# Designs tried in a protein design chat: VH-VL binders against p73163. Part 17

Target 1, 246 residues: p73163
Amino acid sequence: MTVDIKTTLVTIPNQNLQIAGYLAEPVAVGQYPVVIVIQEIFGVNSHIRDVTERVAKEGYVAIAPAIYQRQAPGFEEGYTPEGIEAGRKLKDQTSSAEILSDLEATIAYAQTLPNVKPEEVGLIGFCFGGWIVYLGASLPTVKATASFYGAGIPHWAPGTAEPPITYTDKIQGTLYAFFGLEDTSIPMADTEQIEQALTKYQVNHKIFRYPGADHGFFCDQRASYNAEAAADAWQKVKQLFQTELK
Short names: E, the ipSAE of ESMFold2; O, the ipSAE of OpenDDE; V2, 0.75 times the mean of E and O plus 0.25 times the DockQ between their complexes.

## First folded at step 6 (VH-VL; framework fv_reozalimab_arm2)

Design g5 (at its last look DockQ between E and O 0.39; V2 from the best seeds 0.45)
Fold by OpenDDE, look of step 6:
Structure g5 (fold): chain C 246 residues (1-246), chain A 123 residues (1-123), chain B 110 residues (1-110)
Amino acid sequence: as target 1 above (246 residues)
Amino acid sequence: QVQLVQSGAEVKKPGSSVKVSCKASGGTFSSYTISWVRQAPGQGLEWMGGIIPIFGTANYAQKFQGRVTITADKSTSTAYMELSSLRSEDTAVYYCARDKYDIWSGYSGMDVWGQGTTVTVSS
Amino acid sequence: QSVLTQPPSASGTPGQRVTISCSGSSSNIGSDTVNWYQQLPGTAPKLLIYDNNQRPSGVPDRFSGSKSGTSASLAISGLQSEDEADYYCAAWDDSLSGPVFGGGIKLTVL
């Protein structure tokens, strides 16, 4: 059921900023929904590129923008203590406004591609990207969002900005959130608060909580990989995008 | 309450290797960092390296690179530190410690320490 | 020798306020939070202060930490005999990609 894809490096314009992007597209001529793939704190690394390609193979145009373009162009790290520290510090140097701007710019760029259905926009993000896509779900163009182990959604934002949960009332699309129950960075209370907010504002949503899964359980390049949870989550993502974007 | 229990004292010959274990009880390593810190007699604390079990990758102080290997077994909540090519200067108490580190808050200090393992290197 | 610099010794009398200093650089204290450890004789170190000025549970409020620029300080008010110990400051060093310790200071309660 997977399709052949091609990959290219692209440049996403955002005013005076040129955001590096990794683009994966079906080879076959056609019109496809677009999915924006948002990185962890490690940049657009091999895992994020892999996910971008996986999304494309499902019949989507998938693009991963460099979220750290302003702070550290070309930033890419592995899952090491050094990488974590570097990525974390960069995360703290971001702003909600800039992140949203970059998302909008990425979406706008994607909408100019000849093989894209401009009205069918989805988001998927991991870790910091999970936080980002929850925030991004508030954009009016977004129809579907898959947030993986997004920590800090209820209570964290860089600078003086409000956390993403405060934007829940603006979410118009469907949102799936995926959490590992062993993830100490995301207490159960946080997931419950998110669920309550989504319910309160009547956002179409599903919350998936995986027993035995830790932070980053979807990433097969780290020790926290949980094959069963990851497989299930992927199925749910495909269902989400199929339902909302196709 | 999480505790770190280390393996017993070791007496080694120069040139040999030592492997010290650190088992968490009452909890798991989770996403924390397990660091190894040694202290020679009458000296200060020296960081050797650390591992984040959830990632499975370790970093090392430059001084010990190539000679130290740090691993973790999540299933048993046990971290290991192996030091090879032992020399007399490696005689010290070796500690494992859990650092409350995550991608959001960063390092929050080594809040749990093992009891220490005395390694004596002598001919 | 230590990346972070501490005086080797300090002393005070019971009830006195004592301050222990820790000096670093832009790659550690200047860019990261400082932690303090207390090590009683013959025991493993204990976390005393984290994130510059936060106290773990069980640490008396007579212990306080501060940071300014590339320096940090541990203050002990109402010094008690049980406070006689070695104290170490620590911080992540960006250039070394790991935590670094001060040389430690021996605090004597007279």
Scores: ipSAE 0.497, ipTM 0.806, lowest interface PAE 1.2, mean pLDDT 95
Fold by ESMFold2, look of step 6:
Structure g5 (fold): chain C 246 residues (1-246), chain A 123 residues (1-123), chain B 110 residues (1-110)
Amino acid sequence: as target 1 above (246 residues)
Amino acid sequence: QVQLVQSGAEVKKPGSSVKVSCKASGGTFSSYTISWVRQAPGQGLEWMGGIIPIFGTANYAQKFQGRVTITADKSTSTAYMELSSLRSEDTAVYYCARDKYDIWSGYSGMDVWGQGTTVTVSS
Amino acid sequence: QSVLTQPPSASGTPGQRVTISCSGSSSNIGSDTVNWYQQLPGTAPKLLIYDNNQRPSGVPDRFSGSKSGTSASLAISGLQSEDEADYYCAAWDDSLSGPVFGGGIKLTVL
């Protein structure tokens, strides 16, 4: 079922920027699809490292780039009021163009690894990362995207950029989106707007809505953890990647 | 619509403690911070502290650090504020309020208030 | 002592426009949104304005808010006798990691 893995801290070049990354990969000889794991507002913290390892244990090369490399190198926070405030303000200082460029650089870096299958790319991301991977699904190399509780997809972007929903016509891969019905950051109407856009542009997709689940329901280090929703969502993620990355 | 219903008025002696409850109904509790605000007779509003229910963590105004304990019970959607070592200056109306706290968008104010709990501290 | 500064009182006559001020700093109003609360005599406070200039459902459009730099204003047009109340500005303060209130302003309708 699961495989043995090794983990490495890496540097992902993007022009003049050196992006810190957390790499997890199977130890067994082979070629594996790559999955890019995208942080919440808290940086690549212990939760995101755990998810990166879990993905690798399913038979993928998993890599988590530091989305805040330009704003705050080395930023990592836990789930405290101070961490929430700092992380949320860093999110507001990001740039959609730079995020897309950093995702492209991460894909290019992964393609230099000898154990990575060429052109088999998946994305998974949480909260802010759910927002980011929806945007990143517009990149033509992305085959599978798992977007968890991505707030603001229909109506928010940093600065003056357009929100990720406006990129929906460029999504060529399969997208699964996961939402909690108790998540007040993401009203039901937002999830319906996302579903309508995906349907309109004929994107292969599924939307999963979990009664009783709140924002952050997948993270077993947060009080909002919902074990039943998290287990079901993880099965759907495994199915998605097994179907689309190979 | 969310409603906040607080426990009844209390008369306390100096040096004792009081614990005020705040029960939420008609909405989600786990995504909201519950703040406690007091108002002494003829005075303005004073924030005491609050809790983010999804983390179980409390944050306190410096003035009250060490005397106040704010807790929450997610299963009953009830927040509690306990103030110890009471003094006559602690005579006030104590409100709980839902801080319209969105982890994505940030702080947007207190949109629902409890009815208030009068605490009188006298010998 | 209040972190946000408001004058202690203001007055107006029915039908007039009144403006209520609030002064803060870069750690609160300058970096975060402003809220306004109305407290009628003998009642709990009520949110009047959030996110600088937004009205909750049920708040009349004669109440409006604005923010400039580290200062904020609440304007009440078409003043009515029932507007006689205490008014508080509030904002999140980054250095205190919590909300702060103005000292309140007693509005008297003459």
Scores: ipSAE 0.468, ipTM 0.709, lowest interface PAE 1.5, mean pLDDT 91
ESMFold2 (binder alone), look of step 6: mean pLDDT 91; pTM 0.942
ESMFold2, look of step 7: ipSAE 0.465; ipTM 0.703
ESMFold2 (binder alone), look of step 7: mean pLDDT 91; pTM 0.941
OpenDDE, look of step 7: ipSAE 0.470; ipTM 0.794

Design g6 (at its last look DockQ between E and O 0.68; V2 from the best seeds 0.00; counts 0 for: pae E 4.0 > 2)
Fold by ESMFold2, look of step 6:
Structure g6 (fold): chain C 246 residues (1-246), chain A 123 residues (1-123), chain B 110 residues (1-110)
Amino acid sequence: as target 1 above (246 residues)
Amino acid sequence: QVQLVQSGAEVKKPGSSVKVSCKASGGTFSSYAISWVRQAPGQGLEWMGGIIPIFGTTNYAQKFQGRVTITADKSTSTAYMELSSLRSEDTAVYYCARDRYDFWSGYSGMDVWGQGTTVTVSS
Amino acid sequence: QSVLTQPPSASGTPGQRVTISCSGSSSNIGSDTVNWYQQLPGTAPKLLIYDNNQRPSGVPDRFSGSKSGTSASLAISGLQSEDEADYYCAAWDDSLRGPVFGGGIKLTVL
């Protein structure tokens, strides 16, 4: 059962920065948990806006902040070689501290909305967004995290920052991670390192590995789309949010 | 270790087409681009275009736009370059190369090259 | 017509250090990384330097790369007879939206 939604372009303040955001929310009067939807390397593009709407249709206030607001306001790209090169350059210019600060600002902004339940925060993110939401799961207010094909979680961070796996001991909520077995950007050993860290620090978690699925298998605008894996993963996301966000 | 093996030499007439294959073995195919570079006799290297199988997208140099078609078959780990409306100045050695678009770690250039395919266009 | 400019030739004697130049613009070398390729006579090109100054496994330490502004250099220390080859610089060009090559430089070892 899905609900009617409305969408709004919003501005999320963070000190001197005004972060562009895409907001989708149920029309019906009520109090809803918030889910923050995090972009791939391509900005808040049509795919991310569609996912934001899909989350809202399940009974959440969904908001997608522009992760590249500091580097390139208004950046949006498609799935081309030019888009990859531009998006990768911006990813490498980000800062883990600024990403966490912007996530906190997005949470604080959502809490000012009259239809948002306080203390009911979820994250979902794809590719670079999968990396970001793993890092963001370390924020104490986050109750549920869905990390899709996040590359580099065990061994990469911008600049001299530590990789997100080093924050695993701070994760208090439940984390589901989704990987394709054909994804060459995420070796099996990386997914095993992630699982070992989550187990070591007693994080409530599940790891889903999909035979035949490649990087980006959830995006129906990419050639790597895998309808069977995407449908199963979506059911797992719905279960996660329904269980952990009340 | 990834190796790229190309199809054999071709002799073609002006106005015809040629299709060169490039088969990858010993590594991952879909996570990187396959680029095509040609070299006319006594001349330098000229990028023609490439394909990124994971996105299903192609990128062509303006000079070859409309004449070149690049495809890939992930199931056979083979890329193809077809050049149509051949002219004598298309006589060259045609190389395929693994062009590293590591969308996570950055661009690392063409790290594996095929042996080259000589295409001769004469009347 | 190459987008990146290289001199057509250079020469040196065994044991010498030689430097090979490459000039571009703000749309390529000025904003993107530089790669270098070695092409021995009758063979396919080989990646020699990537990401301005990184060597692939198996490339000797006597090859080094650098860039400054819109220019790049390849240095070869301890020149050997087998270094006689054509050398190409390359970079991604944001305006042309693809990789571009220099015209190549023929290095002769006397």
Scores: ipSAE 0.104, ipTM 0.611, lowest interface PAE 4.0, mean pLDDT 90
Fold by OpenDDE, look of step 6:
Structure g6 (fold): chain C 246 residues (1-246), chain A 123 residues (1-123), chain B 110 residues (1-110)
Amino acid sequence: as target 1 above (246 residues)
Amino acid sequence: QVQLVQSGAEVKKPGSSVKVSCKASGGTFSSYAISWVRQAPGQGLEWMGGIIPIFGTTNYAQKFQGRVTITADKSTSTAYMELSSLRSEDTAVYYCARDRYDFWSGYSGMDVWGQGTTVTVSS
Amino acid sequence: QSVLTQPPSASGTPGQRVTISCSGSSSNIGSDTVNWYQQLPGTAPKLLIYDNNQRPSGVPDRFSGSKSGTSASLAISGLQSEDEADYYCAAWDDSLRGPVFGGGIKLTVL
């Protein structure tokens, strides 16, 4: 069962920065949990907008902030070699502090919306966004996190910051992580390290590993799309958000 | 150990097209990028274009846009490069190469090369 | 005419240290990592150095790479006869939106 939605472009204030956002909301009057949708390295592109709308259709307020607002306003790329290079370079120009600040600003903005339950905040992210939402899960306002093929969580961060796994002890909500077993950018050892950390610090979590699925398996705009894995993962995401946010 | 095996030498007339294949033996293309690089006799290396099979998308050097088509068949681990409207200047050895890349470090060099395919364009 | 500039030739005697240069711009070497390829006579190129200074498996440690600003350098210590080959530098170019090669340098071992 899905609901009718509306979409708008919004501006999220963060001090002197105005972050562009894509907002999808149920049309019906009511109070809804909010889900922050975090992009891949390709910006808030058609795939991310689609996911944002899909989340909203499930009865949530969904918002996708431009993570690259500081580096490249309006950045949007396709799944091409040049797009990868452009997005990757922008990724390397981010900082954990700025990313967290942007997440907090986005959450704060969402909490001002009249149709939002301010205490019910979820995150969902893909690729670089999967990395980001794992980091973001450490925020005290976050109750549920869905991380899709987030690479580098155990060992990478821009600049001199610590990787997101070092923040695992601060995660208070529930975290689902989704990995494709054919994803060469995320070795099995990395997924195991994540699982061990989550277990060690008694974070409610589930790790889903999909045989035959490659990086980006959830994106139906990629050749790596795996319909079966994507469908299953979506069900798990809905379950997560239903349980933790509703 | 992955190897790239290319199709055999070609002799073509001006104005015709050539299609060169590149098959991965001992493995698959997986999430790597496949690039095509040519080398005219006594000249340097020239990148023509590339494809990322898992994305199904391709980019081309501006010089060859509209004249080159690169495709990949993941099921057979084979990449193809088709060059149309051949001219004498297209006479060269054409290489396919696997380019390592990931979303964190980007492209990390073409670590596997085909043996090359000689294409001769002559009237 | 190549986007990256290399001297056309270099030479050295066995045991000598030889340095091969590669000059680019802010849109390539200045903004991305440099790779080096070795091409022996009559063979396909081989990846020799990646990410400025990393050696693939099987490449001797007498080969080393470095990068500074918009320039890169390949150093070969203890030069051997088998090192006689063409060497190409390469990098991604942001403006051209693809990899670019140097013109190549022919290294002769005297």
Scores: ipSAE 0.095, ipTM 0.675, lowest interface PAE 2.8, mean pLDDT 94
ESMFold2 (binder alone), look of step 6: mean pLDDT 89; pTM 0.927

## First folded at step 7 (VH-VL; framework fv_reozalimab_arm2)

Design h1 (at its last look DockQ between E and O 0.81; V2 from the best seeds 0.00; counts 0 for: sugar tag NYT H31, pae E 2.4 > 2)
Fold by ESMFold2, look of step 7:
Structure h1 (fold): chain C 246 residues (1-246), chain A 123 residues (1-123), chain B 110 residues (1-110)
Amino acid sequence: as target 1 above (246 residues)
Amino acid sequence: QVQLVQSGAEVKKPGSSVKVSCKASGGTFSNYTISWVRQAPGQGLEWMGGIIPIFGTANYAQKFQGRVTITADKSTSTAYMELSSLRSEDTAVYYCARDKYDIWSGYSGMDVWGQGTTVTVSS
Amino acid sequence: QSVLTQPPSASGTPGQRVTISCSGSSSNIGSDTVNWYQQLPGTAPKLLIYDNNQRPSGVPDRFSGSKSGTSASLAISGLQSEDEADYYCAAWDDSLSGPVFGGGIKLTVL
């Protein structure tokens, strides 16, 4: 029920910056929508590469850009206290303007590929990536967004930037947001504030809240993995992309 | 509101091991580290290691690598520290602490401490 | 010798302002935040200051923290007899991949 894929390490140009990217794509000849996969605080690690491949196996061209290319080229960490400290510091050094520019560059790069439908763009992201894809949903070419446990969406941005919730009025595509009810990084009130903003600005959306699930519940490489929540969320992601990306 | 309650005092012989428990009451573990800090009589605080329950992995101070094992049981909200090959120099009070190292917002220090467990190592 | 350096003792009289110091390096205080702990005799430490200068609920505002470069300070204004305790600075250390403490400073209120 899945397709054969191939994977490639690519370079995504953005002006003078060369962004490392992980590309996964169907082997069969065809034209496929593109899905951009956005890292947690840990870089494009084995989990993010696995998700990129899973998306491609569903019939998409999937690409994961290195969000930390300016701060720490080649950064990749596992799920350790050292990894949290390093990744959190890099997250705090990012810039919303540079993130948006790098997302636009990634979309542009993908749309020059011969097997990509140039107008069919989806986003999926986890933790910091959930924050990023909510922000990136404001880009007019984005048709579908899956935001997983995005902390700080109502209240946080690096530097003096406005938090992503202030961009909600620009979201033209469909947005699904996924939260664990045990996630102390994301109080229930924050998830309600996000839902209210999406409703207020008439964004087509769904919010999924999972009892017993904590931050990182989708990652099967760590103790917070919740198989039931992860399986349900994945079904919702597949439905979202099937409905909104042609 | 969260309290950390530790197991009782231990008297041990050199060469043996000790396992100290630390149970959270009034809440569950989350994205915090549970750290273990010891204090020898008349001495300062010394971090031994910690565990991040959402990862299930432990991190140890170099001095204790190979002698300490830190584990957690999320279903019972209990962390454990086992120190092996005990020496008289290991006589100390052993504290567990909720080390608020939020994956998202960063390090806020050890905001909740257990009452301490006295371990005496004597021949 | 602890990774973070504190003087071993300090003293003051009631009503006085005292400042106690903590010095580290670029791998700890220079790259991350400083916490301070108060330890009364026979008790567990208590978090007094976090994130360089933030007070937990219940800590009087006469306690304040600051940092500059690779060093940090805890100031106690309006010194009171109940402030007699041991005080520890702490920070994450990147090179040791974990939290480190100062050696502690015994504050005596005369």
Scores: ipSAE 0.328, ipTM 0.651, lowest interface PAE 2.4, mean pLDDT 90
Fold by OpenDDE, look of step 7:
Structure h1 (fold): chain C 246 residues (1-246), chain A 123 residues (1-123), chain B 110 residues (1-110)
Amino acid sequence: as target 1 above (246 residues)
Amino acid sequence: QVQLVQSGAEVKKPGSSVKVSCKASGGTFSNYTISWVRQAPGQGLEWMGGIIPIFGTANYAQKFQGRVTITADKSTSTAYMELSSLRSEDTAVYYCARDKYDIWSGYSGMDVWGQGTTVTVSS
Amino acid sequence: QSVLTQPPSASGTPGQRVTISCSGSSSNIGSDTVNWYQQLPGTAPKLLIYDNNQRPSGVPDRFSGSKSGTSASLAISGLQSEDEADYYCAAWDDSLSGPVFGGGIKLTVL
């Protein structure tokens, strides 16, 4: 069922900024929906590249932009205390406006590719990326969003910006959110607040809460990996993108 | 309610190794960092290293790199610190401590400490 | 020897206000939050202050913390006999990729 893919390092223009990107594409000639894959706090690392490739193998053009391009070009860390601290600090140096700008630039770049259906845009993000894609879901071009364990969506934003939940009324596409119930970084109350907002503004959405799953349960490269939850979540993601983008 | 309970006192010969355990009760490791801090007699606190169990990777103070190994078993909520090539200077009380951590607020201090494990290295 | 510098000792009388200093650099206190620990004789350290000035539950409000630049300070108002202990400041150090402690200060209540 999966398709053969190819991968390429690309440069995404955003005004004077050149954003590094990891691009995965089906090899077969055709027109494909595009999915933007948004990193955790660790940069476009091996896990994010792997997810990008997995998305592509499902028949999409997938691209992972370096979200930390401004702060730390080439930033890539593993799941170490050092990497966590470094990535967290970089996160705090971002801005919602710049993040949205980079998402728009990435989408625009993808729309120039000959094998992309420019009207079919999806987002998927993890951890900080989960936060980012919720924010990004407010973009008019976005039709489908998969947010994985996005913390701080109700209350946090860098600088003086409003948190992503503030823009829920702008979401036009469908949004799936995935949470682990053992994740102490995302209280149940936060997930409920998100669900309430999505319901209030009549956003097409599904919230998936996995018992026994901790933060980062989708990442098979660290100890918090939960195979069962990850497998189920992946099926939901495929279903989302199939329904909304194909 | 969360407590850290460490293994008992150790008496070791120079050149040998010691492995101290730290078991959490009343809660899980979750997104916490388990740090190991030692204190020689009459001296201050010295950080040795730490591990985030949900990630499974540890970092170490440069002074102890190559000589200390920190691990964690989530299934038993137990962290371990093994120190090899013991010297008399390693005689100290060794503490495990939990540091509440998340990617948004960072470290919030070591809010739970074990009772300490005395390790004596002597000929 | 310690990355963070503290005076080795301080003293005060009951009811007095005492201040304990902690000096660091741009790689630790200058870039990260400061925590303070109290260690009573023969016991494990206890978190006293976190994030520069926050008190954990159970810590009296007569304990307060502050940070400015590369320095931090712990203030104890209304000094009590039970406050006699060692006090350590701590912060993450970016260059060392881990937390660092001050040398500790022994506070004597006269």
Scores: ipSAE 0.485, ipTM 0.799, lowest interface PAE 1.3, mean pLDDT 95
ESMFold2 (binder alone), look of step 7: mean pLDDT 91; pTM 0.941

